# Designs tried in a protein design chat: VHH binders against Type II methyltransferase M.MthZI (mthZIM). Part 2

Target 1, 355 residues: Type II methyltransferase M.MthZI (mthZIM), of Methanothermobacter thermautotrophicus (Methanobacterium thermoformicicum) (p29568)
Amino acid sequence: MKTTHRIYFKNSADMNELKDKSINLVVTSPPYPMVEIWDRLFSELNPKIEETLIDEEDGLRSYNLMHEELEKVWHEVDRVTAPGGVVIINIGDATRKIGKKFQLYPNHVRTIDFFFDRGYQVLPFIIWRKQSNKPTKFMGSGMLPPNAYVTHEHEYILIFRKEGPRQFKTEEERKLRRESAYFWEERNQWFSDVWTDLTGVSQRLNHKNLRKRAAAYPFELAYRLINMYSIMGDWVLDPFLGTGTTMIAAACAGRNSIGYELDHNFKDLIESRINETLKLSNEIVMRRINDHIEFIREKNGKYYSENYKFKVTTRQEQDIRLYYPRTYKKIKNNEFEFFYQEVNPKKERQSKLNI

## First folded at step 8 (VHH)

Design p1 (from n1 with Y102S)
Fold by OpenDDE, fold request of step 20:
Structure p1 (fold): chain B 355 residues (1-355), chain A 119 residues (1-119)
Amino acid sequence: as target 1 above (355 residues)
Amino acid sequence: DVQLVESGGGLVQAGGSLRLSCAASGFTFSTDWMYWGRQAPGKGREWVSGISGSGEYTAYASSVKGRFTISRDNAKNTLYLQMNNLKPEDTALYYCARGDTSSRYFDYWGQGTQVTVSS
């Protein structure tokens, strides 16, 4: 088993490298409109954005112009997404004062409406609440009504499905789907509508030339979503690849991936992370196995995995196959292949992983 | 006040062509995504085509791709939809919509223009 990963350093508003309906899953986190750290990026795309923000102090106009830029990308996302494919967008609303006016700019609403109005099925989304170690900052008038504001501490993981549930027509596809199953306990955790266990560790990119603040798009977030809404061998797309998190997660999960990144300065960082993917993937798979073993000791599993020689909770778990990249090869300047090995259950049962 | 006025609809035979127009007023037209939608009898409203403010980017529903062409004249604040090789399935009330909004993607629609394609 192998997977292919391609990186394009260009604006994802034009994905001419990709055929129509060729992508099974999109997992991405765009720049958030009206969040200050992205003002420069958006202004570079459209100088009118800077004018409306700074000169005119028109937040609404700025907001609309920024979304126009994102929507160029979303149109391409729509084009390349296959029937039955899933589009997942991690996005946060922005709270900002423009001029004298403080308000929330509802990025999740604008994004939902874009796909909804185009016929996508809007699925239940996830509220991602980041545990802020920051002292609760009361904004506004403090303890005096009515001018205080609710603290905004969550982001959205929006989930859209194109043209109904995906169909699997061949036995090979069905087998692959069965092998791509997740454990019952993982399902219960991952498919919660509120995630509180993922910490957006601000990846301080120490690289002098890299955007100081890469949106804390954690690996675990991408990894979960990929396992939830794709099968092994699928193509995962990230139009805003950034530090390469989605690609790394796809590789770890046995999926192919394509990423677009506007800033070519991320190349070295992404490649460095690819090199680290082998170790990471092994640890992740081992952790999943060990966690299951621990779980099933406490639970009376009704079914049995012949592959891994342990009990499972449901029949659908019996065919689970977990692979990890053993080696990789750079095929082209921006193309990588990973080669996979199945986890060894005997070895994993003995391993105390301190991850 | 934002106004969108559609025109150009009518009765046409299958295989025929129509050109729709939408006159926009009450907002800065040239910076906004504009869209065409349609609603067939007994069906919900569906997206047909979109064009960016500058006109550089266009998008089409799969059902109309290759047959319909969206364009705009920002100097005239007008949106166009050239519809070629029309089919009975294209029969619908066609709407023009603005893409820029504070809370919803499509917040302004015109009254629509009726397109009827006979077999």
Scores: ipSAE 0.000, ipTM 0.198, lowest interface PAE 15.8, mean pLDDT 87
Fold by ESMFold2, fold request of step 20:
Structure p1 (fold): chain B 355 residues (1-355), chain A 119 residues (1-119)
Amino acid sequence: as target 1 above (355 residues)
Amino acid sequence: DVQLVESGGGLVQAGGSLRLSCAASGFTFSTDWMYWGRQAPGKGREWVSGISGSGEYTAYASSVKGRFTISRDNAKNTLYLQMNNLKPEDTALYYCARGDTSSRYFDYWGQGTQVTVSS
């Protein structure tokens, strides 16, 4: 098995390298409108934004202009997304004082409106409770009503589907889908409308769970979403690639990927993270199996994995097959090919016992 | 809670060297990628360098590659940035950060340490 991963260092408002309807899944987190750290980026894209923010102190106009810049990218996302494809956008609202007026700027609402108005089904989405981020400092009148403000500590993981449920018409497609299934307990953990277990805050634990955090928490977020909403061999797009998290998560899940990133300085970091990921990939993928074996040991499972012979909870888990990227080749134009090995749970668990 | 405390900044002549430190606590330091970033006057924050939890993998922004060296001491929960051949454009508030994000501000930032490079 082999996957392909490409990086384009350019503005994703133009993704002409991608054919119409070629992408199965989008997983991304854009710059957040009205969040101050992103003001320079948006102002460089559209100088009018600096005028409305600074000279006019017009929050609403600034918010609208910033979203218009993002919507150029969302138009390209719509063009390249295949029928039945899923678009996942991690975005937070902004709380901010412009001039004398404080308010929340509802980025998630504007983003939902864009896709809903264009015929996407809005699927149940996830509220991501992040207690590791800097909380908003806007208290208003503090302990005195009615001018105090709620502390905003959530981000959203919005989920949109284009043109109805994806169809799998051949037996080969259906087999690949079955092999890409996830465990029952992963389904219960992952398909919750509130995520609180990706906090980025170290718990002061006395447990020997050090290997459980082999990847950063943004990696686990992307890895879950990719496993939840795609099958092996699918094409995953991130128009705001950043440090490369979506790409390396796609690689660990056996999916192809494409990323766009404005800042060419991230090239060295992305390549370094790819190299680390290859060293850790077997461990990352095997953790799913190890966690399952621990889970199923205390549960009275009725079915068995056809490929690995441990118990599973449901009939739909019987064909699960997992691979990890073993090696890669670097290709010109920032393209990588990853080559895979299927996990071997018996060998891996025997090695632990012998040590 | 996660705590990052930067130190080692100061005033230095162009061409000189400086070593920054970041004392970390509140998380398992040895497993996370750690980063240095900086913010020059009148500019936004920019990524400078990163290092994997094990220390085996590093990366640098093009403007500092070959001049700066990131390192870590996992026994002391400390991140370092050795800055050589400093230039006036390296003048900035330097801060360390934990983790990574796809397109967002780094999660949890220290107070920073000022580096000023004189012509």
Scores: ipSAE 0.386, ipTM 0.787, lowest interface PAE 3.8, mean pLDDT 85
Fold by OpenDDE, fold request of step 20:
Structure p1 (fold): chain B 355 residues (1-355), chain A 119 residues (1-119)
Amino acid sequence: as target 1 above (355 residues)
Amino acid sequence: DVQLVESGGGLVQAGGSLRLSCAASGFTFSTDWMYWGRQAPGKGREWVSGISGSGEYTAYASSVKGRFTISRDNAKNTLYLQMNNLKPEDTALYYCARGDTSSRYFDYWGQGTQVTVSS
């Protein structure tokens, strides 16, 4: 088994490299409109945005212009997403004072409207609350009403499905789907509508030439979503690749990926991370297996995986196959291949452990 | 020439603490999962705890969760198990083991260190 990963350093508003309906899953986190760290990026896309921000009189105008830029990308996302494909967007709302006016700019609403209006099935989304060690600071007038503001500490993981549930017509496809199953206990955790166990690690890029702040969401977030809404061999797209997290997650999960990044300075970083993917993937797979074994020790599973020689909770888990990348090769300047190995059931020594 | 050498075992009273160490040599320590297992008298070998190569991920058997802490120092090629609030049922020979990603859990085992918890 192998997967292919391609990187394009260009504006994802033009994905001419991709065919219509060629993507099975989109997982991405765009720059958030009206968040100050992204002002420069948006201004570079459209200089009018900078003008509106300088005027400090009309945050709504700035907001709309920024979303217009994102919507160019979303149009391409729509074009390239296959029937039954899923689009997942991690996005946060922005709280900002423009001039004398403080307000929340509802990025999640604008994004939902875009896809909803185009006929996507809006699926239940996830609220991602990052555990902040920072004392919840009251914003505004402190303890005196009415001018204080609610603390905003969560982001959204928006989920859209194109043209109904994906159909698997061949036995081969169905088999692959079964092999891509997740554990029952994982499902219970992952498909919760609130995630509180993932920490947002701001990847401070120490490189002078790199954006001081890149929109980065955790590996675990991308990895979960990829396993939840795709099968092995699928194509995952990230129009805002950044440091390459989605690509790495896809590779770890046995999925293909395509990423777009506007800033070519990320090339070295992404490639560096690709080199580390092998180590990471091994850790992730082993963690999943270990966690499952621990879970089943407490919970008597009704079914048995012949492949991995442990009990599982449901019949659908019996065919789970977990692969990890063993090697990779750079095929082209912007293309990588990962080669996979399955956990070898014959070598599993766990049977020797009273597990 | 893979070698795993456990140390730190001994006799301790219930409620006491011990810290086990495992010195690893003969392989790239930092890339592999490492594990602790134990075998009580008359019982089979059981899994206790595991830690990823980077140390980012840890796992514990339910019986020791909240009491034991696994850690590692990759610079020293050493695996640790901090055991707190020890119970008589924790009495066993404790083994250090290297993880094999292809076979999931254990590849090489040490000779073990004896932990005895008195009531």
Scores: ipSAE 0.000, ipTM 0.207, lowest interface PAE 14.4, mean pLDDT 87
Fold by ESMFold2, look of step 11:
Structure p1 (fold): chain B 355 residues (1-355), chain A 119 residues (1-119)
Amino acid sequence: as target 1 above (355 residues)
Amino acid sequence: DVQLVESGGGLVQAGGSLRLSCAASGFTFSTDWMYWGRQAPGKGREWVSGISGSGEYTAYASSVKGRFTISRDNAKNTLYLQMNNLKPEDTALYYCARGDTSSRYFDYWGQGTQVTVSS
């Protein structure tokens, strides 16, 4: 098994490298309009934004101009997404005081409107409580009504589907879909409309190796979404690649990927993170099996894995097959091929006992 | 609360060296990638370097590769940046950062530490 991963260092408002209808899943988190750390980036894209933000102190106009810049990217996302494809956007609203006026700028509403108005089906989406490192709580009048404010602490994981449910027409496609299934307990954990359980590392893993070297959050975010909304061999796009998390998660899930990143300086960081992930990939993927084995000891499973001999809860789990990326090679500047090995639960379980 | 406190900046002649420190608290330091960024006068923030939680993997912006070395001491929850062969274009306010778990771009913490390189 082999996957391909490509990085384009350019503004994703132009994704000419990608064919129409070529992408199965988009997983991305854009710069958030009206969140102060992104002001400089948006102003470099459109200098009028700085004028409206600082000179005019016109928050609404700034908000609209920032979303117009993002919508250039969403138009390209729409063009490249295949029928039945899924677009997932992690975005937070902004609470902000411009001049003397405080308000929330509802980034999720504007994003939903864009895709809904263009015929996408809005699927049940996820409210995510994320840890913040900058306390920007706006208290207003504190204990005195009516000018006190609710503290804003969550983000959205918006989920859109293009042109109805994806079809799997050949037996080969249907087999690959069955092999890409997830465990019953993973389904119950992952397909919840509120996430509060994401950690950067598993508390069940050997503290010596994975806790010291684990991929940082948001790897788990991307990894779950990719497993939830794609099958092995699918093409995953991140038009705001950043430090490479979506690409790395796609590789660990056996999916192909494409990323766009404006800042060329992230090239070496992404490659360094790829190398770290390669060394950890078997353990990351095997965590899913180890967690399942622990879970199924306490549950009366009626079915068996055809590939690994352990019990599973449902018929749909019988064909689950997991691979991890063992090696990779660079094909050309910013393109990688990953080569895979199937997990071996008996060998890996014994190895962990001895090591 | 997550807190990052930068120190070690100063005025130095071109060709000189400085070592920056970042004291971290409020999170499990040893498992997180940590980063240095900088902001030159009149310019936007720029990523400079990163290091994995274990310290085994590092990365550098092109403009500093070969001259700067990132390191960490997980026992002391401290991140370092050794800056050698400094140039006037390295003049900036330097921040250490923990990557934002919900964003593709770094948040910067604290006031930073000023590095000024004279000709």
Scores: ipSAE 0.429, ipTM 0.805, lowest interface PAE 3.3, mean pLDDT 85

Design q2 (from c2b with A33S S52D Y53S S103T S105E)
Fold by OpenDDE, look of step 10:
Structure q2 (fold): chain B 355 residues (1-355), chain A 119 residues (1-119)
Amino acid sequence: as target 1 above (355 residues)
Amino acid sequence: QVQLQESGGGLVQAGGSLRLSCAASGSIFSGYSMGWYRQAPGKEREFVATIDSGGSTYYADSVKGRFTISRDNAKNTVYLQMNSLKPEDTAVYYCAAYPEWGTWEHDYWGQGTQVTVSS
């Protein structure tokens, strides 16, 4: 088994490289409108944004203009997403004072409206609460009512489905689907509507030439979502690739991926992370297996995996196959292939002992 | 050297019964799951049944309700009671021992015993 990964350093408002209905899953996190760290980026796209933000102090107008830029990308996302495909967008609302007015700018609402109006099924979304060690900043009038406001500490993982549930018509597709199953205990955790166990990785990129902050969600976030809403061999798209997290997660999960990034300076970083993917992927798969083994020791499973020779909770878990990339090859300047091996805990342990 | 030795195979008529035994030598019986596999001519080896150290059993769908796996820890022996045998059950049956923590490959295999079911 192999997967292909392609990177395009260009504005994802134009995805001419991709055919209509060619993507099975989109997982991305755009720059958040009205978050100050992204003001420059949006202003470069449309100079009127800077004018409305700074000169006119019109937050609403700025907000709308920023979303118009994102919506250009969402139009392409819509075009390239296959029937039954899923679009997942991690996005946070912005709390900001413009001029003398403090308010929340509801980015998740605007995004939901965009896809809903185009006929997508809006699925239950996930609230992601980042564990922040930041002391509770009391904002507003302190201990005196009524001018204090609630501390905003969560982001949204929005989930949209195109044209109903995905259909699997061939035996090969059905087999891949069965093999792409997740464990019962993973499902129980992942399909919660609130995630509190993932920490946001503030990647302060100290590189002078790199955007100070890449919209980066943690690897685990992307990895979960990819396993939840795709099968092995699917194509995953990230229109805002940044540091490459979605691509790395897709590779670890045995999925193909395409990423767009506006800033070509991220190339070296992404390639560096690709090199680290081999070690990471093995660790992740082994962790999943070990966690399951621990779980099943405590719980009596009703079914048996013939492949992995352990108990499972449901019949749908019996055909689970977990792969990890063992090697990779750079095919082109912007194209990589990963080659996979099925996990074998016994072999892996022996290899570690001989080192 | 740890060895698994199968016995009890033979020729039986359709609808008949056989009982296979596998004797394990050494200290591998405790803490190991025991299983039966079979390989028909021209086919891949397939899972038949397994029993863990706790006595939990699992069966392939093709043999469920007809075959029963059991173990005697005192005798270091695993059994496969095969009832209502069918011609499609004809195969070499192999005993296997593997750790319960989940190895993808069995640690120990028997030499196999031939089971032939005539129509």
Scores: ipSAE 0.000, ipTM 0.249, lowest interface PAE 12.6, mean pLDDT 87
Fold by ESMFold2, look of step 10:
Structure q2 (fold): chain B 355 residues (1-355), chain A 119 residues (1-119)
Amino acid sequence: as target 1 above (355 residues)
Amino acid sequence: QVQLQESGGGLVQAGGSLRLSCAASGSIFSGYSMGWYRQAPGKEREFVATIDSGGSTYYADSVKGRFTISRDNAKNTVYLQMNSLKPEDTAVYYCAAYPEWGTWEHDYWGQGTQVTVSS
């Protein structure tokens, strides 16, 4: 097995390198409208935004203009997404005071409206409750009613499907789908409408130290979503690639990927993270197997995985195969190929003991 | 410049054995995984076996229990012992050296050695 991973350093409002209907899954987190760390980016894209934000103190107009910039990208996402494809957008609402007025700016609503108006099915989506010691604190009048405010500590993982359920027409495709299944206990954890078990990361722009900018979301978030909504060999797109987390997760999950990133200064950081991905994939697949073995020891599984010589809970898990990248090649500047090996749980556990 | 030199290929009857050797030059043995890949006519190159710098080994399902990879660090050489050979094992076998992930160094490949298993 081989996967291909391409990076384009340009504004993803134009993704002309990609053909119509070529992408199976989008996993991304855009700049968040009305969140202060993104004000400069949005103002550089549209100078009117700075005017409405600073000079006019018009929060609603600023919000609308910022979303219009994102919607240029969402139009391209719509064009490139195949029928039955899934679009997943991690986005947070903004709480912000403009002039004398405090309010929440509902980024998730505007994003849902965009895809819903274009015929996408809105699927049950996930509230990501971050574990954080430092929430945003707009308290209002504090202990004095009625002008106090709820502390806002979650983001959304919005999930949209284009043109109905994806079809798998050949036995080869159906076999690959079965091999791409996940364990029953993973399904119960991952397909929950609230996630509280992932540590949030802060994404800050630091013009003097770009190398230390945190990812928009942790690896595990992207890895779950990619396993939940794609099969091995699928093409995954991130139009706001940032530090490369979605591309790295796609590689570790045996999917191809394409990323767009406006800021060419991320090139070295992304390539550094790619150079470190092989060990992570092995650790991830071994963790999944070890967790399953522990789980199934206490549960009377009715089905069997001959591949890994353990019981499984459902018939759909019998054909699970887990691969990790063993080697990679840089084919061109900004293009990588990964070459895979199926996990061998006995040998991997023996390797740990030999250390 | 890194060179990988393979030897030990040839013609063998089904059920027989061969031992492939791959000598590495250029002192890249440390920090590299060494492996064997094969390519039959009309098929893509496929993974056979790998051994990392610490001696841990991994095998493709199609060769498990029949093939054994080993390395001799003193000689900068990796071996593939192939037992119970089948006609399906007929291919050009390539030795490869590749970074244990997280480096910018390219993979290195030998020229290949033909293994033919007759029925």
Scores: ipSAE 0.000, ipTM 0.104, lowest interface PAE 23.5, mean pLDDT 83

